# Designs tried in a protein design chat: miniprotein binders against q9bqp7. Part 208

Target 1, 240 residues: q9bqp7
Amino acid sequence: VPQNWFPIFNPERSDKPNASDPSVPLKIPLQRNVIPSVTRVLQQTMTKQQVFLLERWKQRMILELGEDGFKEYTSNVFLQGKRFHEALESILSPQETLKERDENLLKSGYIESVQHILKDVSGVRALESAVQHETLNYIGLLDCVAEYQGKLCVIDWKTSEKPKPFIQSTFDNPLQVVAYMGAMNHDTNYSFQVQCGLIVVAYKDGSPAHPHFMDAELCSQYWTKWLLRLEEYTEKKKNQ
Short names: E, the ipSAE of ESMFold2; O, the ipSAE of OpenDDE; V2, 0.75 times the mean of E and O plus 0.25 times the DockQ between their complexes.

## First folded at step 20 (miniprotein)

Design Qf5 (at its last look DockQ between E and O 0.36; V2 from the best seeds 0.00; counts 0 for: pae O 8.0 > 1.5)
Fold by ESMFold2, look of step 20:
Structure Qf5 (fold): chain B 240 residues (1-240), chain A 104 residues (1-104)
Amino acid sequence: as target 1 above (240 residues)
Amino acid sequence: SPELAKELVQSVEWLLKEAEELLRMGDLWYAIWMARMAVDFAEDTGDPELIRRVAELLVRVARIAGRPELVEEAIRVFEELARRNPDPEIREIAEEAIRRLREL
């Protein structure tokens, strides 16, 4: 149990966006801060088992691909993820027109993979937007806030190459999403809150993406795990 | 080395624990993902008893989820386990898991 419990939801805040909200999605810029990012907290608080399994997975990949091959593989996975996120931001932004879109960004198996999900996404409220938890003092950059099948969610877009996933990003992805939710719900740049999360796993071959919906109860359970990781991080930094 | 083998077993046990927690939380997709990883790493140990434990977990979570795509993914995990392993005991564990998943 965390020593300093803090709720993921803000009882003083509506889960319904105001009618006066701007017609374009929020994009709060990420600023250089003295406070840690969600991804930094998660990276610095991996258990020894997570580290061991990640290292073992890396050794398997190096055995298969060679060290140079593994470096290229890792670089390509990062680039594909970056392009995928850029394409999704372009697709979901009302300011982006067909004339402004890079045709190469839209030509990928990952974009084909998510088409059926995008039909269920509406009411986009934020894209690639910074969040800060002003009480717990951490920051993040969320991918998207939108309604999925009528439920307002923080949405995280994830690429997957079956059968070779990156282990670290998969282990902690739900913690990352709920950390963003909690930050947004307590960030004065936002006038509303979210109670649900969505992780969308897109596939390189274009097969239908998997939508992993997290309702409020599941988010609350992951929030407890996030708070423990944040406490662990804070304690480590007090001792350094 | 013996030390690395011990750490691998401990890490597979950790994956089992995490998968059980995810199942308790009702996150069936992540529970299956963790169980799949446990099967994959348990295979490296060559220990049929550990492989059986993780296989039974993956079957249980996939049956609870009951979603065809997740069941099919679990079946593919066991098909690959059987294909990669000459040990008849491990092959039988995989084949039994497949039989259980197809009865869904």
Scores: ipSAE 0.761, ipTM 0.891, lowest interface PAE 0.7, mean pLDDT 86
Fold by OpenDDE base, look of step 20:
Structure Qf5 (fold): chain B 240 residues (1-240), chain A 104 residues (1-104)
Amino acid sequence: as target 1 above (240 residues)
Amino acid sequence: SPELAKELVQSVEWLLKEAEELLRMGDLWYAIWMARMAVDFAEDTGDPELIRRVAELLVRVARIAGRPELVEEAIRVFEELARRNPDPEIREIAEEAIRRLREL
């Protein structure tokens, strides 16, 4: 049980989006601060087992691809992920005006993969927006806040290359989502709260993306796990 | 280290449990993904019995999913498992899984 319990949901915020919700998605810039990011907390609190599994995976990949091949692979994965997020931001942004939709960004298997999910996405409230939990002292950059099948969600977009998804992406992704939810729900920059999460795994080959929906109950369960990771991080930092 | 082996076994057991739960929930894709990860981790334990359990789960998931592409993916997983492992028992498990998948 977390020593410092904090609720994921804010009882002071209405579940109903205020009618005054801006027609334009929020994009709050991430401020460089001494405050740890969600990603940093998760990375530094990985179990010995998780670290081992990742190192072993890395070693296997290096054996298969070589050191330079592995570096190229990781760089390509990162670039593809970045382009995918940029393309999604462009698609989900109502204002056609900002960045000329690089038509080339839209011609990806990942974008094809998520088309069926995008049909169920509406009411975009935030895109690539920073969240800060002032009390728990962490920050994050969330991909998207939107309605999925009529439920307001923090949506996290993931890219998967065949054949092996990054092990890191799977175990802690739900924690990342709920961390963003909890931060957003208590961030003064946001007037609304979210009760659901959605992890969307997009595929390079354009095969239908997988939506992993997280209801309020599941989010609450992962929130407890997140709090434990955050406490572990805090303790490790005090001892350094 | 014995400790690492224990942790790997625990990870596989967790993945198996999650995959089974996902199957019960009808989340077949995620179940397949978890089962596939379980194969990778079980391989790392070198425990044939654990690998067998994971193989059985993945075959079951693939069967329930009923998608040819998922069956083929599962076959590839076991082909690679057989290729990487010199242990005859692990190879046999992988080959049996492939046979079962081809019968779907």
Scores: ipSAE 0.013, ipTM 0.304, lowest interface PAE 8.0, mean pLDDT 83
ESMFold2 (binder alone), look of step 20: mean pLDDT 83; pTM 0.788

Design Qf6 (at its last look DockQ between E and O 0.82; V2 from the best seeds 0.00; counts 0 for: pae O 7.8 > 1.5)
Fold by OpenDDE base, look of step 20:
Structure Qf6 (fold): chain B 240 residues (1-240), chain A 104 residues (1-104)
Amino acid sequence: as target 1 above (240 residues)
Amino acid sequence: SPELAKELVQSVEWLLKEAEELLRMGDLWYAVWMARMAVDFAEDTGDPELIRRVAELLVRVARIAGRPELVEEAIRVFEELARRNPDPEIREIAEEAIRRLREL
């Protein structure tokens, strides 16, 4: 049980935003502060087992690709991910801001992969927007807040070259999503709250993306795990 | 090294535990993923009993998930396991898992 329990949902916020569909998605800039990011917390609180698994995977990849090949692979994965997020932001943004759609960004297998998911996405409220949890003292940059199949979700987009999610991203993705949810639900910059999460794994070959929907119950369960990770991070920092 | 083998076994045991927890939580996708990872690490141990335990978990996960795509993917995992392993016992485990998955 977390020592510092805090709710994921804000009882003071209504589930229904009073405001009509925002004409423009929120894009709050990330402020570079001494405040740890969600990703930093998760990375520094990996279990010995997770670290071992990742290191083993890395060693296997280096054996297969060589050191330079592995660096190239890692760089390409990062670049593809970045381009995919940029393309999605462009797609999900209102048309008036889209004057400079680099058509080349839209011509990816990843974009093809998510087309069936995008059909079920509506009511975009935030894109690439910073969230801060003032009480728990962490920050994050969320990919998207939108309705998926009529449910308001924090959506996290992931890329995979293989029909298998990358080991590096998969274990803690639900924790990342709920961390963003909890922060947003208590961030004064947002007038609404989210109760659901969605992880979308897009595939390079254009095969249908895998949606992983997280209901309020599942989000609450992962929230407890997130709080434990945050506590562990805080303790490690005090001992340094 | 014996140390590496021990660490692998521990990793598999952890993955099995996590997969079971994810199943209880209804997170079927991550449960399948954890179970697949467990297969990969169990293979590296060469321990047939560990591989059998992982196979049983993956079959159970696939059954509970009830998604054809996850069943097909689990079949592919075991087909690959059977292909890569010359050990008859490991092959038998993989083939049995495939048979069970095809019955779903």
Scores: ipSAE 0.013, ipTM 0.302, lowest interface PAE 7.8, mean pLDDT 83
Fold by ESMFold2, look of step 20:
Parts: structure tokens; sequence; C-alpha cells
Structure Qf6 (fold): chain B 240 residues (1-240), chain A 104 residues (1-104)
């Protein structure tokens, strides 16, 4: 149980998003400082078992692909993820003049993979937007806030090659989502709150993406686990 | 080495405990994913007792999830384990898991 519990939801904010629709989604710029990011907290609080399994997986991949093959694999995974997020921001932005449209971004099995999900997404309120938890002092950059099948969600987009998943990001995906959710709900740059999460796993071959919906109860359970990770991070930094 | 073998067993047991917690939380997709990883790493231990434990978990979670694609993925995991593994006890564990997944 966390020593310094703090609620994920803000009772001073409405969970109804009806005040008035903004004409463009929010995009708060990220400012890196001494305040830790969600991804840094998660990276620096991995358990001994997570580290061991990740290293064992890497060694198996290197034996299979060779060192150069593994480096190429990891570079391609990073590039594919970057292009996927750029394409989704372009697709979901109502103002195509925000960024120069690159038709090559739309040439992706990952984009084909998510088409059926995108049909259920509406009311986009934020894209690639910074969040800060002003009380717990952490920051993040969330992918998207929008309605999915009528439920306002923090949405996280992930890429996957079906036979070789990227172990590190998969273990902590739900913690990342709830950390962003908690930060948004207590960030003065936002006037509304979000109680649900959605992790969308897209596939390189275009196979239908998996939508993993997280309702408020599940988010609350993952929030407790996030708070423990944040406490571990804070204690490690006191000891330097 | 003996130290690496011990740490592998501990890590598989950690995956098993995480999958059980995910099942308790009702996160069935992540529970299945974690159980599949546990089976993958448990094979490297060569320990039939541990492999039986993770196999039982994967069977249970896949059946509770009730999603045909997740059940088929679990069956494929066990079919590959039975095909590759030279230990007849481990092959029997995998074959029993497949039989249970194919029931109603």
Amino acid sequence: as target 1 above (240 residues)
Amino acid sequence: SPELAKELVQSVEWLLKEAEELLRMGDLWYAVWMARMAVDFAEDTGDPELIRRVAELLVRVARIAGRPELVEEAIRVFEELARRNPDPEIREIAEEAIRRLREL
C-alpha cells in the first residue's frame, strides 16, 4: 500500500465533457526539467525480475539475429512507432495545416490495423499533449484524449509485431496510462477529467488492432500500483 | 550457471504471481499475455513442476476470457511446446492442456 496515497479522480471536476467543445484539440508543449517523467519513473523502478527477463530476451534475439540484426530490429521498431504516432496525430487533427501532411505516413500496416478502432473514436480533446501532476510532481506526454464508444479515455497507441513483442513497454503500459490520467485530472491546463483508459495494440501486418479498455475501477487498481512506483523512484533519488 | 538457473525460476514465479494478480483484478487480456510469457520462459527451466503450474494458469485464464482467438493462441503455445520439447513429462503436460482448452 502507498504511504502517501492520493486520489486518481478529482471531485472538483466534472466527468461530463459538455462545457463547450473546443474547435481544436489541446496540445500543451512538454517542458523537461528536474521533474521526473512517467517513463523515467517506470524505467528506474523496474523490478529485478523485469530486468532479468528483458536481458534474457535481448540475448535470445541477438543469438537469433546477430548483433547487427538486433540493432536493425530495434531501430526499425523505434522508427515504426514514431511514424505511427505521427500518422495518427495527422489523422485525428481537424486542422491538417498544423503539420505538413506526408502521404507516406499513411502507408503502414499499423494504420490499416487501427481503422476499425478509429471509426469508434470521436470528440478528440487532446493530441500529443503534456500533462503535469502539480501535487505529486511528475510529467508526461500523452498520445490522445478522445471518446471511444462514448467513453472519454486517455488513449495510448502501441505497435507490435505479433511474434516478437517488445517486453519492456508491454509490462508497464497500464501504469503509464493511469499516470497520465491522474496528471491530467490535477493539471490546471485542463478543465475536465478522464476516468477511463484505452490501450490500442496495432499490428505491422494490418491485422485488426486489439483495443484494451480500462474502466474506472481497473484504472483505480492500476493507480495504486503507479503510486508505489512513484514512491520507489522518490526514495531512490533521496539516496542518490 | 546455478545462479542464472535460480534467477530464471524466480523470474518465472514472478510472472506467475503477476498473472494471478491480473486475473484477480479482472484484466484478462494482460493475464493471458503474462501467462504466455511465463510458459515461454518456464520451458527454459526444464522443470516439469513449474511448467505444470504455468500451464494450469494459462488454461484457466484463457477459458475464463472466453475469447476464441485467445483460446486458439493458448493452444498454439502448447502445440509448439509439445512438438519441440524432448521431455515426455513436459509433452504430456502440454497435451493435457490442449485437451482441456478444446472442451466447452
Scores: ipSAE 0.748, ipTM 0.888, lowest interface PAE 0.8, mean pLDDT 85
ESMFold2 (binder alone), look of step 20: mean pLDDT 82; pTM 0.778

Design Qf7 (at its last look DockQ between E and O 0.83; V2 from the best seeds 0.00; counts 0 for: pae O 4.9 > 1.5)
Fold by OpenDDE base, look of step 20:
Structure Qf7 (fold): chain B 240 residues (1-240), chain A 104 residues (1-104)
Amino acid sequence: as target 1 above (240 residues)
Amino acid sequence: SPELAKELVQSVEWLLKEAEELLRMGDLWYAAWMARMALDFAEDTGDPELIRRVAELLVRVARIAGRPELVEEAIRVFEELARRNPDPEIREIAEEAIRRLREL
């Protein structure tokens, strides 16, 4: 049980979007502060087992690709992910804010992969927007807040090369999503709250993306795990 | 090395435990994913019994999920397992898993 329990949901916020919801998605810039990011917390609190699995995967990949090949692979995966997020931001942004859509960004297998998901996405509230939990003192940059099949979600977009998912991104994804939810729900920059999460795994080959929906109950369960990771991080930092 | 083999087995056991926890939580997608990871590491051990245990978990997850997509994905995973492994026992495990998945 977390020592410093804090709710994921804010009872003071309405689940219903206020009629005054801006027609334009929020994009709050990430401020460079001494405050740890969600990603940093998760990375610094990985279990010995997780570290071992990642290291083994890395060694296997190096054996297969060579050291330079693995570096190139990692760089390409990162670049593809970045381009995918940029393309999604462009797609989900209102037409009036559309910078000249680089048509080349839209021509990807990952974009093809998510098309069926995008059909069920509406009511975009935030894109690439910073969140800060004022009490728990962590920050993050969330990909998207939108309605998925009529439910307001924090949506996290992931890229995967078939057949094996990139291990680094997947183990703590649910924790990342709920961390963003909890932060957003208690960030004064946001007037609404989210109760659901959605992880979307897009595939390079254009095969249908996999939606992983997280309801309020599942989010609450992962939130407890997140709080434990945050406490571990805080303790580790006090001892350094 | 015997040490590496031991570490692999421990990793599989950990992944299985996590997958079962996720399954109990109703997170079927993530349970399936963890189980697939467990299968990858179990394959590296070459231990048929360990592979069998992971296969059983994957079949259970697919059964509980009742989603055709997860069933099809699991079938593909086992087809690939059978293809990559010359060990008749591992092939049998994969084929049995496929049979069970097709019955769903």
Scores: ipSAE 0.063, ipTM 0.502, lowest interface PAE 4.9, mean pLDDT 84
Fold by ESMFold2, look of step 20:
Structure Qf7 (fold): chain B 240 residues (1-240), chain A 104 residues (1-104)
Amino acid sequence: as target 1 above (240 residues)
Amino acid sequence: SPELAKELVQSVEWLLKEAEELLRMGDLWYAAWMARMALDFAEDTGDPELIRRVAELLVRVARIAGRPELVEEAIRVFEELARRNPDPEIREIAEEAIRRLREL
């Protein structure tokens, strides 16, 4: 249980869809400063078991691919993720940029994988947008805020290569989403808030992506776990 | 090494506990995902008792979820476990898990 609990939702904000659709999603620029990012907090607070299993997974991959093959594999995964996010931002933007999209950017198994999810996404309110929790003092860059099947969500897009799951991308994903949610709900750049989360796992081979929906109650439970990780991070930095 | 084998067992037990917590929270997809990851590492231990504990959790999560895609994925996982392992005890664990999942 965290010693300094703080609510994920802001009671002074509306969580209801407005009557009008905004024509341009928010894209708040990321400010460079010394406050920690969500991903840094999570990386610095991994348990010894998480670290051990990740290292064992890396050793398996190196045995299979060789050291140079593993480095190329991880570099390609990073590049594919970056291109996937760029493509999704372009697809979800209501601007005329849709008319001028790079054809190669849209040709990927990952984009094919999410097509059935995109049919259920509407009312895009933010894309690739910075969030800052002013009270808890952490920052992040969320992928998307939009309605999924009528529910406003913080949406996180993840790439995965079947059948070899990447451990780092699975265990802490829900904590990342709720940390972004809490930050957005207490960020003065946003006039609305979000109670639900969605993690979308897209597959390189084009297989249908998995939508993992998190309702408000589940988000609240993950929020408690995020607060513990943030508290652990803060204690760690106090002792350095 | 003996230290690495012990750490692997302890880490699989930690994964099992985490999957049980996710089940308690009602996050069935993540519970199943965590249980599948635990089974993959449990296979490396070669410990049939640990493999059985993880297999039973994965079957339980799939049954509670009642979703065909989770059941079918669990079956595929156990089919691969049986195919990869010459140990008759581990093969029987996998085959029993498949039978229980198909009864749903």
Scores: ipSAE 0.780, ipTM 0.902, lowest interface PAE 0.7, mean pLDDT 86
ESMFold2 (binder alone), look of step 20: mean pLDDT 87; pTM 0.861

Design Qf8 (at its last look DockQ between E and O 0.77; V2 from the best seeds 0.00; counts 0 for: pae O 5.1 > 1.5)
Fold by OpenDDE base, look of step 20:
Structure Qf8 (fold): chain B 240 residues (1-240), chain A 104 residues (1-104)
Amino acid sequence: as target 1 above (240 residues)
Amino acid sequence: SPELAKELLQSVEWLLKEAEELLRMGDLWYAAWMARMALDFAEDTGDPELIRRVAELLVRVARIAGRPELVEEAIRVFEELARRNPDPEIREIAEEAIRRLREL
């Protein structure tokens, strides 16, 4: 049980969109602060087993691709992910419809992959927006807050070159999503609450993306795990 | 090396444990993912019994999920396993898993 329990959901916030929901998605800039990011917390609190598995995967990939090949692969994966997020932001943003959509960004297998998911996405409230949990002292940058099939979700978009997700991204993805949810639900910059998460894995070949829906119960379970990771991080930092 | 084999075995056992926990939590996708990772490491051991255990978990996850997409994905995983492995025992494990998945 976490020593510093804090709820994922804010009872003071209504689940009902206030009629004053801005027609424009929120985009709060990430401030460079001494406050750790969700990603940093997760990376620094990986289990020995997770580290081992990741290292083994890396060594296998290096054996297959060579060291330079692996660097190139990693760079390409990162670049493809970045472009995909930029393209999604452009698609989901009402205002960017006026900017010359780089048609080249939209012509990706990943964008094709998520088309069926995008049909079920509506009511976009935030895009590439910073969240801060003031009490638990962590920050993050969430990809999207929108309604998926009528349920308000924190949506996290992932890219995979293969039907097998990239090992680095998937192990802690549920924790990342709930961390963003908990932060947003207690961030004063947001007037609404989210109770659900959605992880979408897009595929390079344009095959249908896989949506992984997280209901409030599942989110609460992962929230407990997140709090434990955050405590571990805090303890490690005090001892350094 | 015997040490590597031991580490692989430990990794598979850990992944199986995590997958079972996720399955109990109702996170079927993540359970399936962990089980697929377990299968990759189990394949590296070449141990048919270990592969069998992982295969059984994947079939269980697919059965519980009841989603055609997950069943089809699992079938593809086992088809690829059979393709990559010349060991008749591993091939039989994969083929049996496919049979079970098609019955769902």
Scores: ipSAE 0.043, ipTM 0.458, lowest interface PAE 5.1, mean pLDDT 84
Fold by ESMFold2, look of step 20:
Parts: structure tokens; sequence; C-alpha cells
Structure Qf8 (fold): chain B 240 residues (1-240), chain A 104 residues (1-104)
């Protein structure tokens, strides 16, 4: 159990909109600072088993593709992920229209994959926005905050190639979401809070994306695991 | 090498433990995902007993979820396992798992 438990939800905040809510989604810039990011904490606290499995997956890919083929594969996956996030930000921005968008950004299996999810997304409150936990001192950059089927969620968009999964960040996706949620709920740049999470796994072939909804109870359970990872990170840094 | 084989076994056991925790938390999709990953790495071990234990977990998660998409995905995973593996014990594990998933 963590030594320093802290609640994920802020009892001083409502999850209801008020008159001061912006009409354009928030996009708080990420500032360079010394406090750790969510992704750094998670990367630095992977178990030896996680590290071993990721390295084994990498070795399989190198054996199949060659060293240069693997570098090209990973570069292409990164580029497609970047294009996917750019396309989603454009689609979800109220000032964007299809006529203003690069048609090539919107032509992807990943965008086709998420269409049925996007029909259920409304009330976008934040896009590609920084969050900082004012008390626990960590920072992150979340993808989206919006309503999904009437529930306000921190939404994280993930890409997947079904036969060749890239598992580097997948083990910890729910921890990433709840860490962003906890940070937002205790960040003075935000006037509202979020109690639910959504991880959307989109597929390159256009197959229907998987919406992984995390209600408040599940988020609280993952929050405990996040606090342990943050505590482990902090302890490692004390011994340096 | 023997050291790598031991570490692989330990890592598959770790995945099983994590998948069981996710099942207890009620995260059925993520539990299924970790069980599928555990099966993929368990296949690398060539250990039919470990493969059976992971197969049993994946079947359990899919049955508890009762969701057609998880059952269908699990069936596809076992069909692929049977197709890739000449070992008759591993093929029987996969075929039994498919049979149990279809009796839902």
Amino acid sequence: as target 1 above (240 residues)
Amino acid sequence: SPELAKELLQSVEWLLKEAEELLRMGDLWYAAWMARMALDFAEDTGDPELIRRVAELLVRVARIAGRPELVEEAIRVFEELARRNPDPEIREIAEEAIRRLREL
C-alpha cells in the first residue's frame, strides 16, 4: 500500500459545467520543469518482467525484419500515431472543418476505426492539454477530455496493429489515464473535474475501435497502483 | 540459453498474476488482453502445462465477460495457436479451449 495516500477526486469540485467554462477546448502548454512526467515515472518504474518482455518482443521483431527493417517499422508506427493524434485534434476542434484539413491526415484506417466512437463523443473540454498535480508534483499531457456516452472522461487514443502489437506503453495505459485524471482534478488551471476514463484502441485496418471505459470505482483501483509507481520513482531519486 | 528460458517462464507467470488481479478488479478487457499476451509468450516456452494454465485463464475471462467480441477473439487466438503448433498436446489444449468457448 502507498505510504502517502492521496485521493484521486477533489471534493471541492463539481463535474458539472458552469458559466465560466470555455467555449473552446483548453490547451494548456506543457512547461519544461524538473518535476517528473507521468510517462517518465512509468518508464522508470517498469518491473524487470516488463523490461524483459519488451526486449523479447523487440528481438522477435528484429529477427523478422532485420535491424534496419525494425527501425523503419518503429519510425512508421510513430509517424502514424502522430498523424492519428493530429487528425483527432483537428476533427474534435470546433474551429476545424473538413475543408480546412489535409485530406491525407484524415485518410487512415485508424480514423475509419474510431468513427463509431466519435459519434458518441461530445462536449470537448480539453485537447492535447497539460495537467499538473499541485500536491503530488507530477505533470502530464493528456489527449482529450470530453463526454463519452454522457460521461465526462479523460480519453486516451491508442493505435494498434493487431498481428504485431507494440507493447512498450500498453501495460500501463490505465495508470497513465488515472494519473492524468488525478492531476487535472488538482490543477488550478481547470475549474472542473473528471471521474471516468476512456482508452480507445484504434486499428490500422479500420476495424471498429475498442472503447475501454473506466468508471470511478475502477479508476480508484488503478489510482492506488499509480501512487505506488510514483512512490517507487520518488524513492529511486532519493538514492541518487 | 537456460537463463533466458527461466526469465521467460518467470515473466509469463508475472503476466498471469497481473491478469488475475485485473480480473478481480473487474477490468475484463484488460485482463483478456494480458491473458492473450501471456499465451503468446507461453507459446515461446513450448511448455504445455504453462500454455494450459494461460489458456484456462483466457477461457475464464471470456466466459465471465460473456461478451461476443471477447469470445470470438479468444477463439481466433486458439485457432492460430493450433495452426502454428505441431505438438499434439498444444493442439489439444487449443481445441479444448475452443470447444469450451463455443458451449456458451
Scores: ipSAE 0.756, ipTM 0.889, lowest interface PAE 0.7, mean pLDDT 85
ESMFold2 (binder alone), look of step 20: mean pLDDT 86; pTM 0.836

Design Qf9 (at its last look DockQ between E and O 0.79; V2 from the best seeds 0.00; counts 0 for: pae O 7.3 > 1.5)
Fold by OpenDDE base, look of step 20:
Structure Qf9 (fold): chain B 240 residues (1-240), chain A 104 residues (1-104)
Amino acid sequence: as target 1 above (240 residues)
Amino acid sequence: SPELAKELVQSVEWLLKEAEELLRMGDPWYALWMARMAVDFAEDTGDPELIRRVAELLVRVARIAGRPELVEEAIRVFEELARRNPDPEIREIAEEAIRRLREL
């Protein structure tokens, strides 16, 4: 049980935003601060087992690709991910801002992969927007807040070259999503709250992306795990 | 090395435990991911009994998930396992898992 329990949902916020469909998605800039990011917390609180698995995977990849090949691979993965997020932001943004759609960004297997998911996405409220949890003292940059199949979700987009997700992303993605949810639900920059999460795994070959929907109950369960990770991070920082 | 083998076994046991927990939490997709990783590590041990345990977990995950796409993904995992392993025992485990998955 977390020592510092805090709710994921804000009882003071209504589930229904008073405002009509925002004409423009929120894009709050991430302020570089001494406050740890969600990703940093998760990375520094990986279990010994997770670290071992990642290191082993890395060593295998280096053995297969060589050191330079692995560097190139990692760089390409990062670049593809970045381009995918940029393309999605462009797609999900209102058309008026899209004057400079780099058509080349839209020609990816990942974009093809998510097309069926995008059909079920509506009511985009935030894109690439910073969230801050003032009480729990962490920040994050969320990919998207939108309705998926009529349910308002924090949506996190992931890329996978292989049907096998990257070990780094596989374990903690639900924690990342709920961390963003909890922060947003208590961030004064947002007038609404979210009760659901969605992880979308896009595939390089254009095969249908996999949607992983997280209901309020599942989000609450992962929220408890997130709080424990945050506490562990805080303790580790005090002991350094 | 014997030490590496031991660490692999421990990793598989951990992944199995995590996958079962995720199933209990109603997250069959991430359970499948954990189980897929368990297959990779179990394969590296060459231990048929460990591979069998992982196979049973994957079949369970697929059954509980009730999603055709997860069943298909699990089948792909075992098809690949069978393809990569010349060991008849490992192939048999993979083929049996595929048969069970197709019956879902």
Scores: ipSAE 0.015, ipTM 0.303, lowest interface PAE 7.3, mean pLDDT 83
Fold by ESMFold2, look of step 20:
Structure Qf9 (fold): chain B 240 residues (1-240), chain A 104 residues (1-104)
Amino acid sequence: as target 1 above (240 residues)
Amino acid sequence: SPELAKELVQSVEWLLKEAEELLRMGDPWYALWMARMAVDFAEDTGDPELIRRVAELLVRVARIAGRPELVEEAIRVFEELARRNPDPEIREIAEEAIRRLREL
């Protein structure tokens, strides 16, 4: 159990949007900071087994593709992920017009994959927005806050090339989501809070994306695991 | 090397433990993804007894999840396992898992 438990939800905040909420989604800029990011904490606290399996996966890919082929593969995966997130931000932002969008940015299997999910997304409150937990001292950059089937969620968009998933994202994605949720709920830049999470796995071939909804109880259980990772990170930093 | 083979087996066993924890937490979808990864790396060991253990876990996770699309995905995992492996013991493990999944 964590030594210093802290709640994921803020009882001083409404879990429903107010009538005075901004009509344009929030986009708080990420700023340089001495405090760690969520992704840094998770990367620095991987178990020996997570590290081994990730390295095993990398070596299998290198054997299949060659060293240069693997480098090209990983570069293309990162570029496709970046383009996917840029396209989703553009699609979900009401102030951006079709004239402002690169048509090639929107032509991908990943965008096709999420179309059925986007029909259930409404009430977008934040896009590509920084969060900071000022008490627990960590930062992040969340993808989206919006209603999914009527429930306000922190939404994380993931790309997957079936059947070769990126191993690290498989292990830690729910922790990333709840860490962003906790930070947003205790960040003075936000006037509302969120109790649910959604992970959407989009597929390169355009197959229907899979939504993974996390209700408040499940989020609370993942939050405990996040707090343990954050404590581990802090202890490692103290010993270095 | 023998050291790397032992570490792979230990890491597959770690995946089994993580999947069981996810079931306890009430996240059978993430447990399924973890179990599917365990099948992939267990196949890499070539150890039929380890493959049997991960197959049983994946069947159990699919049953608990109770979602037909996840059962169908699990069936595809075992169809591919059987297709890729000439070892009749591994093929039988996969076919038995498919039979159990179809009874769900």
Scores: ipSAE 0.746, ipTM 0.888, lowest interface PAE 0.8, mean pLDDT 85
ESMFold2 (binder alone), look of step 20: mean pLDDT 84; pTM 0.808

